# VH-VL binders against Counting factor-associated protein A (cfaA), part 28

Target 1, 212 residues: Counting factor-associated protein A (cfaA), of Dictyostelium discoideum (Social amoeba) (q54z64)
Amino acid sequence: QFISIQKYDFSGNCKNSSDSASSFEASSESAAICMQNDLLSGIVTNEGVCLIFNEVPTTFIISTKGDYIVRSIYDINDNNCQGGIIENKAIEIDECFVECADDYHGSTYLFSTETSLNYPSNTFMEISYNGECDGQWKTSFNYLQYYIVNKCNVAHEIETHTFSVGCNSTSSWVSEYAGEVCTVEPTVTTSYPIVDNCGDLDNSNFIDYCNI
Short names: E, the ipSAE of ESMFold2; O, the ipSAE of OpenDDE; V2, 0.75 times the mean of E and O plus 0.25 times the DockQ between their complexes.

## First folded at step 19 (VH-VL; framework fv_libivirumab)

Design m4 (from m1 with heavy chain S52W; at its last look DockQ between E and O 0.02; V2 from the best seeds 0.00; counts 0 for: pae O 5.1 > 2, placed apart)
Fold by OpenDDE, look of step 19:
Structure m4 (fold): chain C 212 residues (1-212), chain A 124 residues (1-124), chain B 112 residues (1-112)
Amino acid sequence: as target 1 above (212 residues)
Amino acid sequence: QVQLVESGGGVVRPGRSLRLSCAASGFTFSSYGINWVRQAPGKGLEWVAIIWYDGSNTYYRDSVKGRFTISRDDSKNTLYLQMNSLRTEDTAVYYCARGYSTIFPLRYKGMDVWGLGTTVTVSS
Amino acid sequence: DIVMTQSPLSLSVTPGEPASISCRSSQSLKYDWGYRYLDWYLQKPGHSPQLLIYLGSNRASGVPDRFSGSGSGTEYTLKISRVEAEDVGVYYCMQALQTPYTFGQGTKLEIK
């Protein structure tokens, strides 16, 4: 089975917790409530896979135990999850949680399990392979991260900043806005090529994919 | 306007200490990693150190490890570089430069803001 | 440490003509999301360095479109389609893939 982490367009409040520590706090909302909001991004992974979560500078492994997902957080510099575990957090499956990396980060996430790959269309994806880069990523991926294209994301760490992601067959881009919403002309657009070949990253390969 | 302003440079003898400051304004200081970069007279740029946005991580070039300490005070929007056991080869203009952000996918957009630099001269 | 090697180390260009600077890294600079952690900086005479290109091919704010960055893996190029007098200075490539960040030797651009 796969584990899915979905970020929804829903603002949660973070408790003033320990400095420089990220935590998932229960929002007291059910999965049904989270799913009423727009999906912005997500991660799909297998158990035991070392995941670099790009939404928050965090490296962790997730696994399932009964009705819970256990998130084992590693040092931010331990990109291979080979060192000691800093924190184990039990997250109830199908409950909404707020990621509290700091006092400003209040993104809402839903953790779930899936028997098959289930991600929406109109996405930009990064896919991590465990094997040859032959296009068979659906059967051999470690994890994939995706953004819903043209959705407005709030940059919590920078006041009044928002961004959206887009892609086509050859490139991806991030548009930044100087506002609370992505309704004005972008201040800057950063583009990235979509590579055809997988990049080798310490026991893994990755590619970009535009699912439009 | 977004800017960084270095201060604290001067002339010191080898083995002495000096503390540099970098005052930030015009942006959310606590959201960015900040670098020190130096340039010896007539030479190229040399990265010295970085401190993470929340101060949780610091990294140094090998030649300054154990001697230099990078730190920050977000309440004052100020970056510091404590330089101990200074050597002649530490002589340079020292720049602070804004770098890494925590916001994905906007985490890295180069060192897009630089100060004017402060001069450190170590001579016997 | 990742070693950055620039070529040429000096370049004299007639105004209006194109210029090209190469940067080679001792290892691939591709990382997360396929991003290439290679920056280009310009230090004009008597000034602080300024960012030109970040992540291989993205122009920084205010940088004219006559500047462009390209490359992948270990080979990167900065191009100026038509050099102007204001482009005089020393250009540096820098890898930001891992600490320590490392700069190239610099390329001094002069006007003929």
Scores: ipSAE 0.030, ipTM 0.600, lowest interface PAE 5.1, mean pLDDT 83
Fold by ESMFold2, look of step 19:
Structure m4 (fold): chain C 212 residues (1-212), chain A 124 residues (1-124), chain B 112 residues (1-112)
Amino acid sequence: as target 1 above (212 residues)
Amino acid sequence: QVQLVESGGGVVRPGRSLRLSCAASGFTFSSYGINWVRQAPGKGLEWVAIIWYDGSNTYYRDSVKGRFTISRDDSKNTLYLQMNSLRTEDTAVYYCARGYSTIFPLRYKGMDVWGLGTTVTVSS
Amino acid sequence: DIVMTQSPLSLSVTPGEPASISCRSSQSLKYDWGYRYLDWYLQKPGHSPQLLIYLGSNRASGVPDRFSGSGSGTEYTLKISRVEAEDVGVYYCMQALQTPYTFGQGTKLEIK
């Protein structure tokens, strides 16, 4: 199985939550809302892969019964998740929640599990893999990260910088904006060729994919 | 073997011009952004300029804007820094360094290859 | 511009002992999904700079595992678990979040 982490437009209110950054809240009276039109980006990962999530080294594993996800938090110095786990948290599957940065800022997430690899259409993706790639990255897949094309993302949870991602069959690009909206002219646009091969000279193990 | 080699440094008087070159070998030059970084005698590192892999965008520190021009010739695997209206504070060792900024962490590797540097002295 | 401040500016360490260098930025270096755009460089005496750590904690190719980077937001740390004679030089942090890219003042490490 795979773990899907989807990031949505922030829609919560963090003003009366004294410990939202250290615990997840879900209830019928305080539940965040994850609507498909608000989806911005996501990660699909195998179990036990070491990721940086919310600033700290983290692994995710599906519970034995499959009814929740275990988030294991590591020391900030443990960049490969090799040290001891400092905290385990249970994450409800298919329930929206908010990670707050301050009273008015945060990130809205939805965690789910998948029996087959799924990702939305109209995305640009980068895929991490291990081992020798023979053109079939799915057999050595670690995780992938995707952005919905032409959606406005907040670059820093508290700061008002935004960006959007685009791609076609040969290139991807990131447009950055100095403000809360992506409707003004970008401050900078950076373009990249699509990296669709494996075994580059730099021993880099990734693939780009424009899923249009 | 991946290599960057700077050349074109020298001693010049204030107000004169100088052109630095950075010759690349051992990697696909057209796939990378390249930076110029300088270091005044006895001082720390100071970023100067960057040019993107396709030459589409250039960025400069404020103190050199309008005086320095970064450019690249991919057919010669060479990066250039045209330095006009030189001032005494431009005296430094100039390094070229491979790298670029991105939000895609799988691509970001910092400035992972540096040249040996070329010395520019602006005096008298 | 993002200002980078290193502490200490000079450090004398007994061989085999640990060392720690701090770097503070004038604004958060965190980007989307919590990636941290902070690099560490070492300039050995008479040499050009070399990359040690990128994105806060990733070791560059060929860098020994006695070097580790940590931190988030505005505060970052480079640690050397056991200092060796070849570690002598000046250490720089650098932010790569936005141009102009900026370095800290440098920390000179010496063996005592």
Scores: ipSAE 0.463, ipTM 0.780, lowest interface PAE 2.3, mean pLDDT 83
ESMFold2 (binder alone), look of step 19: mean pLDDT 92; pTM 0.946

Design m5 (from m1 with heavy chain I103M; at its last look DockQ between E and O 0.50; V2 from the best seeds 0.62)
Fold by OpenDDE, look of step 19:
Structure m5 (fold): chain C 212 residues (1-212), chain A 124 residues (1-124), chain B 112 residues (1-112)
Amino acid sequence: as target 1 above (212 residues)
Amino acid sequence: QVQLVESGGGVVRPGRSLRLSCAASGFTFSSYGINWVRQAPGKGLEWVAIISYDGSNTYYRDSVKGRFTISRDDSKNTLYLQMNSLRTEDTAVYYCARGYSTMFPLRYKGMDVWGLGTTVTVSS
Amino acid sequence: DIVMTQSPLSLSVTPGEPASISCRSSQSLKYDWGYRYLDWYLQKPGHSPQLLIYLGSNRASGVPDRFSGSGSGTEYTLKISRVEAEDVGVYYCMQALQTPYTFGQGTKLEIK
């Protein structure tokens, strides 16, 4: 069982919102409504995997219970999800929630469950191994994260900073723009290699993949 | 094993030049960005420069711009720091540190490998 | 440039007791998906710096789980649940959100 967290472009006005608390509050919108926006990026993981996510708290485990996804939130200093659960938050499967805390451009997230590993085409992907880099990441990954290439992303809490991701068979790159909306010409482009040398260090249980 | 080894430090007079080297081993050098970080005697850490994995991007702190040049030779697994017009305030232990020059949060892993440092002393 | 401010600058801790070091940034280090470009480094006496935490909360390889990083916006904290003798040294926070990368002043941790 796979858990998918998709981030969609949010058209709401978080700048004028009085809410400053980290929320992940359910928007009461169905997946169909959320999917009307552009998919920007996402995470796919296995049920029960400890994820670092959110501002406070920063760690949680996702599990399924019937028609709900339960997010078990741990202490902000429990980065391994080994301590006690601070809060359990139930999210209806295929329900969207909105994040506006300290973010002028907000984000919409969709939680879903999948029986098979699915990820979009035209993506740059980073895969984290579950401790072993044996080249078979599809069967042994901890989590994977992806960005839709050439989509405009807004950096959280950074005004007038947007970026887009691109990749090919040999490299990936981030194009940064000095505006609230990505322009044609970036102010700077930073390149990064597509590497398949997982295992250089113990921390290097990662692999990049450009799905073009 | 993964390792970085700095060399080229020494004592020089102000206005002179010095070239530091950082030899890498135990990993695919060409796949990583590399930093120079320095530490003046009894002081804290100070970031100096970074070069991207392919050398296409370089960044410097303002105080060394126009004087220092970071470069790399992947065929030799070596990073360089050409230091010209040296000043007394450039006196420090210079570390090379492996890192990621990217805004991809997915790929950023900090400066996870450091050399032992090489000492540069600029004095009249 | 982003200014990093650490507190306290020195800390004396009894072995087995917890320790906490704060780091403040002049601007938010939060990026997409909530990632924060804030690292913690430790320089033990007579040694090179070593990475403890990257992206605010991720422990580097080999770092004991008694070390944890947390933070929000412009406020960040490194915590040591049970300080040991081997933890003596100077701790630095560093932002990597933009160049120039900038370090805090450092926090010297000593054992009582």
Scores: ipSAE 0.763, ipTM 0.913, lowest interface PAE 0.7, mean pLDDT 88
Fold by ESMFold2, look of step 19:
Structure m5 (fold): chain C 212 residues (1-212), chain A 124 residues (1-124), chain B 112 residues (1-112)
Amino acid sequence: as target 1 above (212 residues)
Amino acid sequence: QVQLVESGGGVVRPGRSLRLSCAASGFTFSSYGINWVRQAPGKGLEWVAIISYDGSNTYYRDSVKGRFTISRDDSKNTLYLQMNSLRTEDTAVYYCARGYSTMFPLRYKGMDVWGLGTTVTVSS
Amino acid sequence: DIVMTQSPLSLSVTPGEPASISCRSSQSLKYDWGYRYLDWYLQKPGHSPQLLIYLGSNRASGVPDRFSGSGSGTEYTLKISRVEAEDVGVYYCMQALQTPYTFGQGTKLEIK
């Protein structure tokens, strides 16, 4: 099985309080909603793979009954998830939720499990891959991360900067915008090659793929 | 095996020009962005400019915009810095360094290869 | 421009003892999915700079595990668990979030 983590346009509410309060009750905002046309980016990973999630080394494992996902958080210096677990969190499967950065900002996620590898079309993807880079990554991948092309993403913690991703068979590009929306002319656009970088860096096996 | 070698430094009077070169070997030059970074005598590091892998994007620090031009010739595996209207403040050791900004963390490895530097002295 | 401020500017340590260097940015270096675009470099006496840490906490190839990076947002730390004589030099943090890329002032590390 595979774990899918999808990131959507921010929705829901991040309540501010001097004390802890229940987050299950909505205030003036609707509960978090994950609509497919609001999908921005995602990760598909195998169980137990060490990856960076929200700045910290993290592993995800599906519970024995398959009814939730265990998120294990490691020390920020533990890049291989070899040390002690700092915290375990249970994540509900197929329930849209918000992880808050502050009272007014956060990220909207949906965690799911999949019996077969699945990812959206119209994406630029980066795939972490075991073994030789011969185009057969689907049997040996660790995780993949994707961006839906031409979607507006929030770049910075306080949403002062936005960006969109595009690609074709030879290159990818990132267009950055001042402010909270990608509706005006980008302030800068930067192009990157789509290359097989396996073996270019020590123990770094990955490929880029424009899935359009 | 992977190497960057700078050349073209020297002593020059203010207002004149110099062209620095950075020769790359041991890696696929056309797949990487390359930076120029400088260090004035006894001072810290200062980023100067970057060029994207295909040459389509160039960025400069404000103090050199309009005076310096970064370019590349992939057929010769060589990066260039054309420095016009030189000032005494441009006196430094100039390094080329491999690496480019990217949002795709599996490929971002910082400026992982540096040359030995070439010295530029601007004085009367 | 993002201003990078290091402290201390110089540090004298006894071999075998730990060292810690701080770096503060004028704005958050956090990016999408929580990646942190903060790198650490060492310039040994008479040498070119070399990469130590990238993306906040990843060790570059060949860097010993006594070096570690931590921090998030605007505050970052480089730690050396047991300083050795070969660690002498000037340490720089650099933000790689947006051009112009900017370095801290440097921290000179010396052996007592």
Scores: ipSAE 0.542, ipTM 0.810, lowest interface PAE 1.8, mean pLDDT 83
ESMFold2 (binder alone), look of step 19: mean pLDDT 91; pTM 0.947

## First folded at step 20 (VH-VL; framework fv_libivirumab)

Design c2 (from k1 with heavy chain F104S, light chain W33S; at its last look DockQ between E and O 0.03; V2 from the best seeds 0.00; counts 0 for: pae O 6.3 > 2, placed apart)
Fold by OpenDDE, look of step 20:
Parts: sequence; C-alpha cells; structure tokens
Structure c2 (fold): chain C 212 residues (1-212), chain A 124 residues (1-124), chain B 112 residues (1-112)
Amino acid sequence: as target 1 above (212 residues)
Amino acid sequence: QVQLVESGGGVVRPGRSLRLSCAASGFTFSSYGINWVRQAPGKGLEWVAIISYDGSNTDYRDSVKGRFTISRDDSKNTLYLQMNSLRTEDTAVYYCARGYSTISPLRYKGMDVWGLGTTVTVSS
Amino acid sequence: DIVMTQSPLSLSVTPGEPASISCRSSQSLKYDSGYRYLDWYLQKPGHSPQLLIYLGSNRASGVPDRFSGSGSGTEYTLKISRVEAEDVGVYYCMQALQTPYTFGQGTKLEIK
C-alpha cells in the first residue's frame, strides 16, 4: 500500500498566528479545498520511507485502522530518519489541509492511500528505488516525486520566483521566471538528460521518467 | 578517477582575449552541466557561467555577459570559456566545476568535482 | 540576485571544540519539493574548493559525519561537532536555487 500526497495550487487563504511568525493556519474551511485547485506535483511513497517534506526529513505511516496518516518529523540533520522523532502529526486521509509559509503563500495537500502505482499523465517523475539496476524500479520502489509539466509553480515561501517543468523522452527541463506568475519569458531554462542513476546514493538508485 | 583540469590561463592586457579549457576525465562528460567559478586574489568565490549537459542552455553573471562565452566539445570531453574584452577585475583563478544544472532534488548533488584552477591576470 | 550573507567572517576554534557558521539568504531557498538549494563548500589553504554539504543537509561523498548542515527558509547553519586541524580553511555557502548562483563572503576558520 502506497501513500499518495498531492500538492495543489494555493489560493492564499492563510492566517498569521499570534504565537509565531512561522505559525500559520487556514483562514477558513474553504482554504482546505483541493478539488477546485490545479494539481501541481505529488509524492508517492511507501510507509516509513525517509524523504524530505517541507524542508525536513519525514516519514509517513498509515494508521492501523487506515483512517489517518502519521507524519513523523525528524531532526533537520537526520537525512536518514534514524534519530528521534521531533514531532508526530495525524493527517486525515482523503482530506485536504493547508500548510502556510506566510499570509499569502502556502500549499494545499491531499493525502490518500493507493494499492497500486498510479500517477497522473503529463508528468515528469523522479523515482527512488533500491536493488537491481536497469530500471527495475517498479519492483523496488521507495518513493517517487512528480511534477505536472507546463504548470506554473511557485516555490514555497518564495514570492518572486516561479518555474515550470517540462520533459520528453530524452530530456527534462526547468524554466525559471523572475516573477510571481509564469507569464513573462523565462530568465533561464535548464535542461538535463533523462537518466537512470543506478548506485548514485549509497544503496539508493534514481531514475527519471517522462510520462507524456 | 573523476577529474577536471583547467588550462589556458596567462597574463594579458586589458581589452585582450583569452580562451580557457577544462579537460574532463573519469566520468560521462556529456551527462553533466559544468560551471566556471572564479576567485580574485584574496577574495571569495564568484560564479561566472554554466552550460547544460548538451550545451543547449547557458547562463552568465551579468558582469561577463556579452564578453564571455561558455561552450563545450563532448567529443573531446572539454569545456571552454572564451573571454573577450578582458578587464582588470576579471583577474582571478578560474575553476571549472561539475554540477547538476537541474532543480531535481534527486539528481542535484552540488558542485562535487572541481579542477585545480588556472590563473588569469589582466594588467596594463 | 539572491544575496548570501555569512557570519562570522572569521572563526578561531580550539581543536575538539564545536564550530558553527551561519548563512542568510535574501530569499527563501526552499524549492517546491521542499528541498533547500543551499550548498556548503570548503577551500583549504592552497587548494581548490570542495563540496561539503548539498541541498542544505546532505553530506558529500567522503565528508565526515562531524559536518552537518541545517536550516530553513532564509537561515542556514553549518556545524562542525569537533573541529580538527584539517578543517582549517574558508567556508562558503552557495545558493543553487537560481542563476546567477551566489556565494557568501566566506568564513575563515583557524585553529587556536
């Protein structure tokens, strides 16, 4: 069973908390509506796999009843999620929630569980897998991240930097814009080959996949 | 062994041109983006230019735009930096550094390979 | 351009003691996926720069575990748990979020 995390475009419904400048909540229940927003990116992961989520090492585990997901946050330096858990948070499955960076910036997420690997069309995927090389990632899948191609994205907590991702059978690329909207010409477009980096990191392999 | 070796440095007068080379070995050159980074005497590091893996994309710091041209010859595993209209402020040790030129967090690993550098001195 | 500001600019440390270097960016270096595009480099005297940390907290190959990187948003820190003589040199942070890539001023680490 896989955990699917979908990131949607943020509508800007964030409210600053009086407790801390970094603490924000959704201003209303409508802020947690994913269905009306465009899908931008996502993560599909196995339970307990260590990955970076919102800048911190994180694992996700499905509750025994399957009604929520436990997000465990680790120390910022614990890239392998081997140390102590800093914080646990229960996230409802098939419900939307908003994480705010400031009053006007954040992301809406939808957490769900899947029995098979399903990913949307028109995506560029980055896949982590263990075991054998030669692209056998489906049988040794750890986690994957995907981006909807040709969608305008705003980096979290960044106001003046937007980007779009594209790919084909041989290359992926990122177009960067010096603005809040991808309506101006890119300042730079950087391309990279579609590759299978077997043995790239310790015991982990990485492969690119363009699903167009 | 993975290695980058710069060459072509020298002493030139302002307004002159110089062409630097960076020879790569020990890895698939055509699969990587490459950077030029320079360091003026007694100063910090300064990014100069980058070229994508296939040479289709390049970018420069503003102070060298229109004067410097980064290029590559994959058949020779060599990176180049053509420097025209050299200025005194271009005086520096020039390093070539391998790095992924993508925002992919699964592929990005910083500038993990550096050359020994080649010295460029621009003086009247 | 993203401005990188390091502090302190110089640091003298007794061998075996910890060290900490701060790096501040004029813009957040967090990308969409949540990764932080901040690298740390060390230039030992008479040598070329070498990569220590990439993406905020990942140690490069061959880098001892006494080096660690942390941070979020616009604030980042390089820590050395136990400074050794071989750690002498100038440390640089660099943002790789967007071109032009920009370095901090550098922090010179010396042994007391």
Scores: ipSAE 0.024, ipTM 0.607, lowest interface PAE 6.3, mean pLDDT 85
Fold by ESMFold2, look of step 20:
Structure c2 (fold): chain C 212 residues (1-212), chain A 124 residues (1-124), chain B 112 residues (1-112)
Amino acid sequence: as target 1 above (212 residues)
Amino acid sequence: QVQLVESGGGVVRPGRSLRLSCAASGFTFSSYGINWVRQAPGKGLEWVAIISYDGSNTDYRDSVKGRFTISRDDSKNTLYLQMNSLRTEDTAVYYCARGYSTISPLRYKGMDVWGLGTTVTVSS
Amino acid sequence: DIVMTQSPLSLSVTPGEPASISCRSSQSLKYDSGYRYLDWYLQKPGHSPQLLIYLGSNRASGVPDRFSGSGSGTEYTLKISRVEAEDVGVYYCMQALQTPYTFGQGTKLEIK
């Protein structure tokens, strides 16, 4: 089984929480909403893979009965998730929730599990896989990250600045915007070639993919 | 245009203090961590210090720890390096260099923007 | 601290010929499920350093495709498929896995 993590336009209310960054449940009266038109980006990963989530080293596993996901948070310097776990958080499967940064800001997420690999169309993706560096990533998949093309994202939970992602068959780019919404003209657009990043010695590979 | 511009270098005697500035423009400064890197005359590159995008995390090479302080003022798009108790071995060109980003697709792209450097000379 | 060792420390290359620079770290630079926090920089004479390669093999924005990086774990290589006159300068590898970040000693590339 795979763990799917979807990030949506922020919704909800974080006012009066004692620790807005650690709140994983919305109250029934202030529940977050996760509409597909609001999907911005996501991660699809196998269990136990060490990755950066919300700026810190993190692993995700599915509970023994399959009824929730455990997020384990590691020290910021524990780049392989080999040290002690600082915190475990239980995450409800198929429940939209907000992770708060302050009274008025946060990120909106939906965690799910899947028996097959699924990801949206119109995305720029970066995929980690094992084996020969031949582009056949689906047979040895570790995890992938994707961004919906031409969607406005906040740079961080505070929503002070924004960005959007685009791609074609040869390039990807990120446009940065001043302010809280992506306006007509970006401050800067930076382009990168679409890259097969081969790690021949360890059979770990990364491939960029413009899925449009 | 994306730029970093250092200033504040000069000639000082050992034991004195100096403050370097790095002015940023053309990108979302508040979303990036920034580094100081130095290069002594005729020598290689040497990392000095880093500050996170929000200023909450800093670190330094051991030889400057306790003497140098990195800081930032996002309202002025400016990074600082306060250098106290300067020694002759601190003589170098000092560069600021943009690092990792909270803009998640750009999270780590190396030190992709560098200033022109400012020269610090510590001599009696 | 992670020690970075480059070889050779200098090389002379005929224009149009390939060049190869190696970099060895005192411990693995691999993070998570495969990313390698090894970057390559070029400092041209009289200029600031410029990023060439990040994360082992990714070309930075605007870097020509004749530059390529490879390697994993503790062994990394920068290759230039066809050296041009503008490629002269000092090449540095750097690990960004953990602070303090550390550079190799540098490799000076000259045109024969």
Scores: ipSAE 0.513, ipTM 0.789, lowest interface PAE 2.5, mean pLDDT 85
ESMFold2 (binder alone), look of step 20: mean pLDDT 92; pTM 0.950

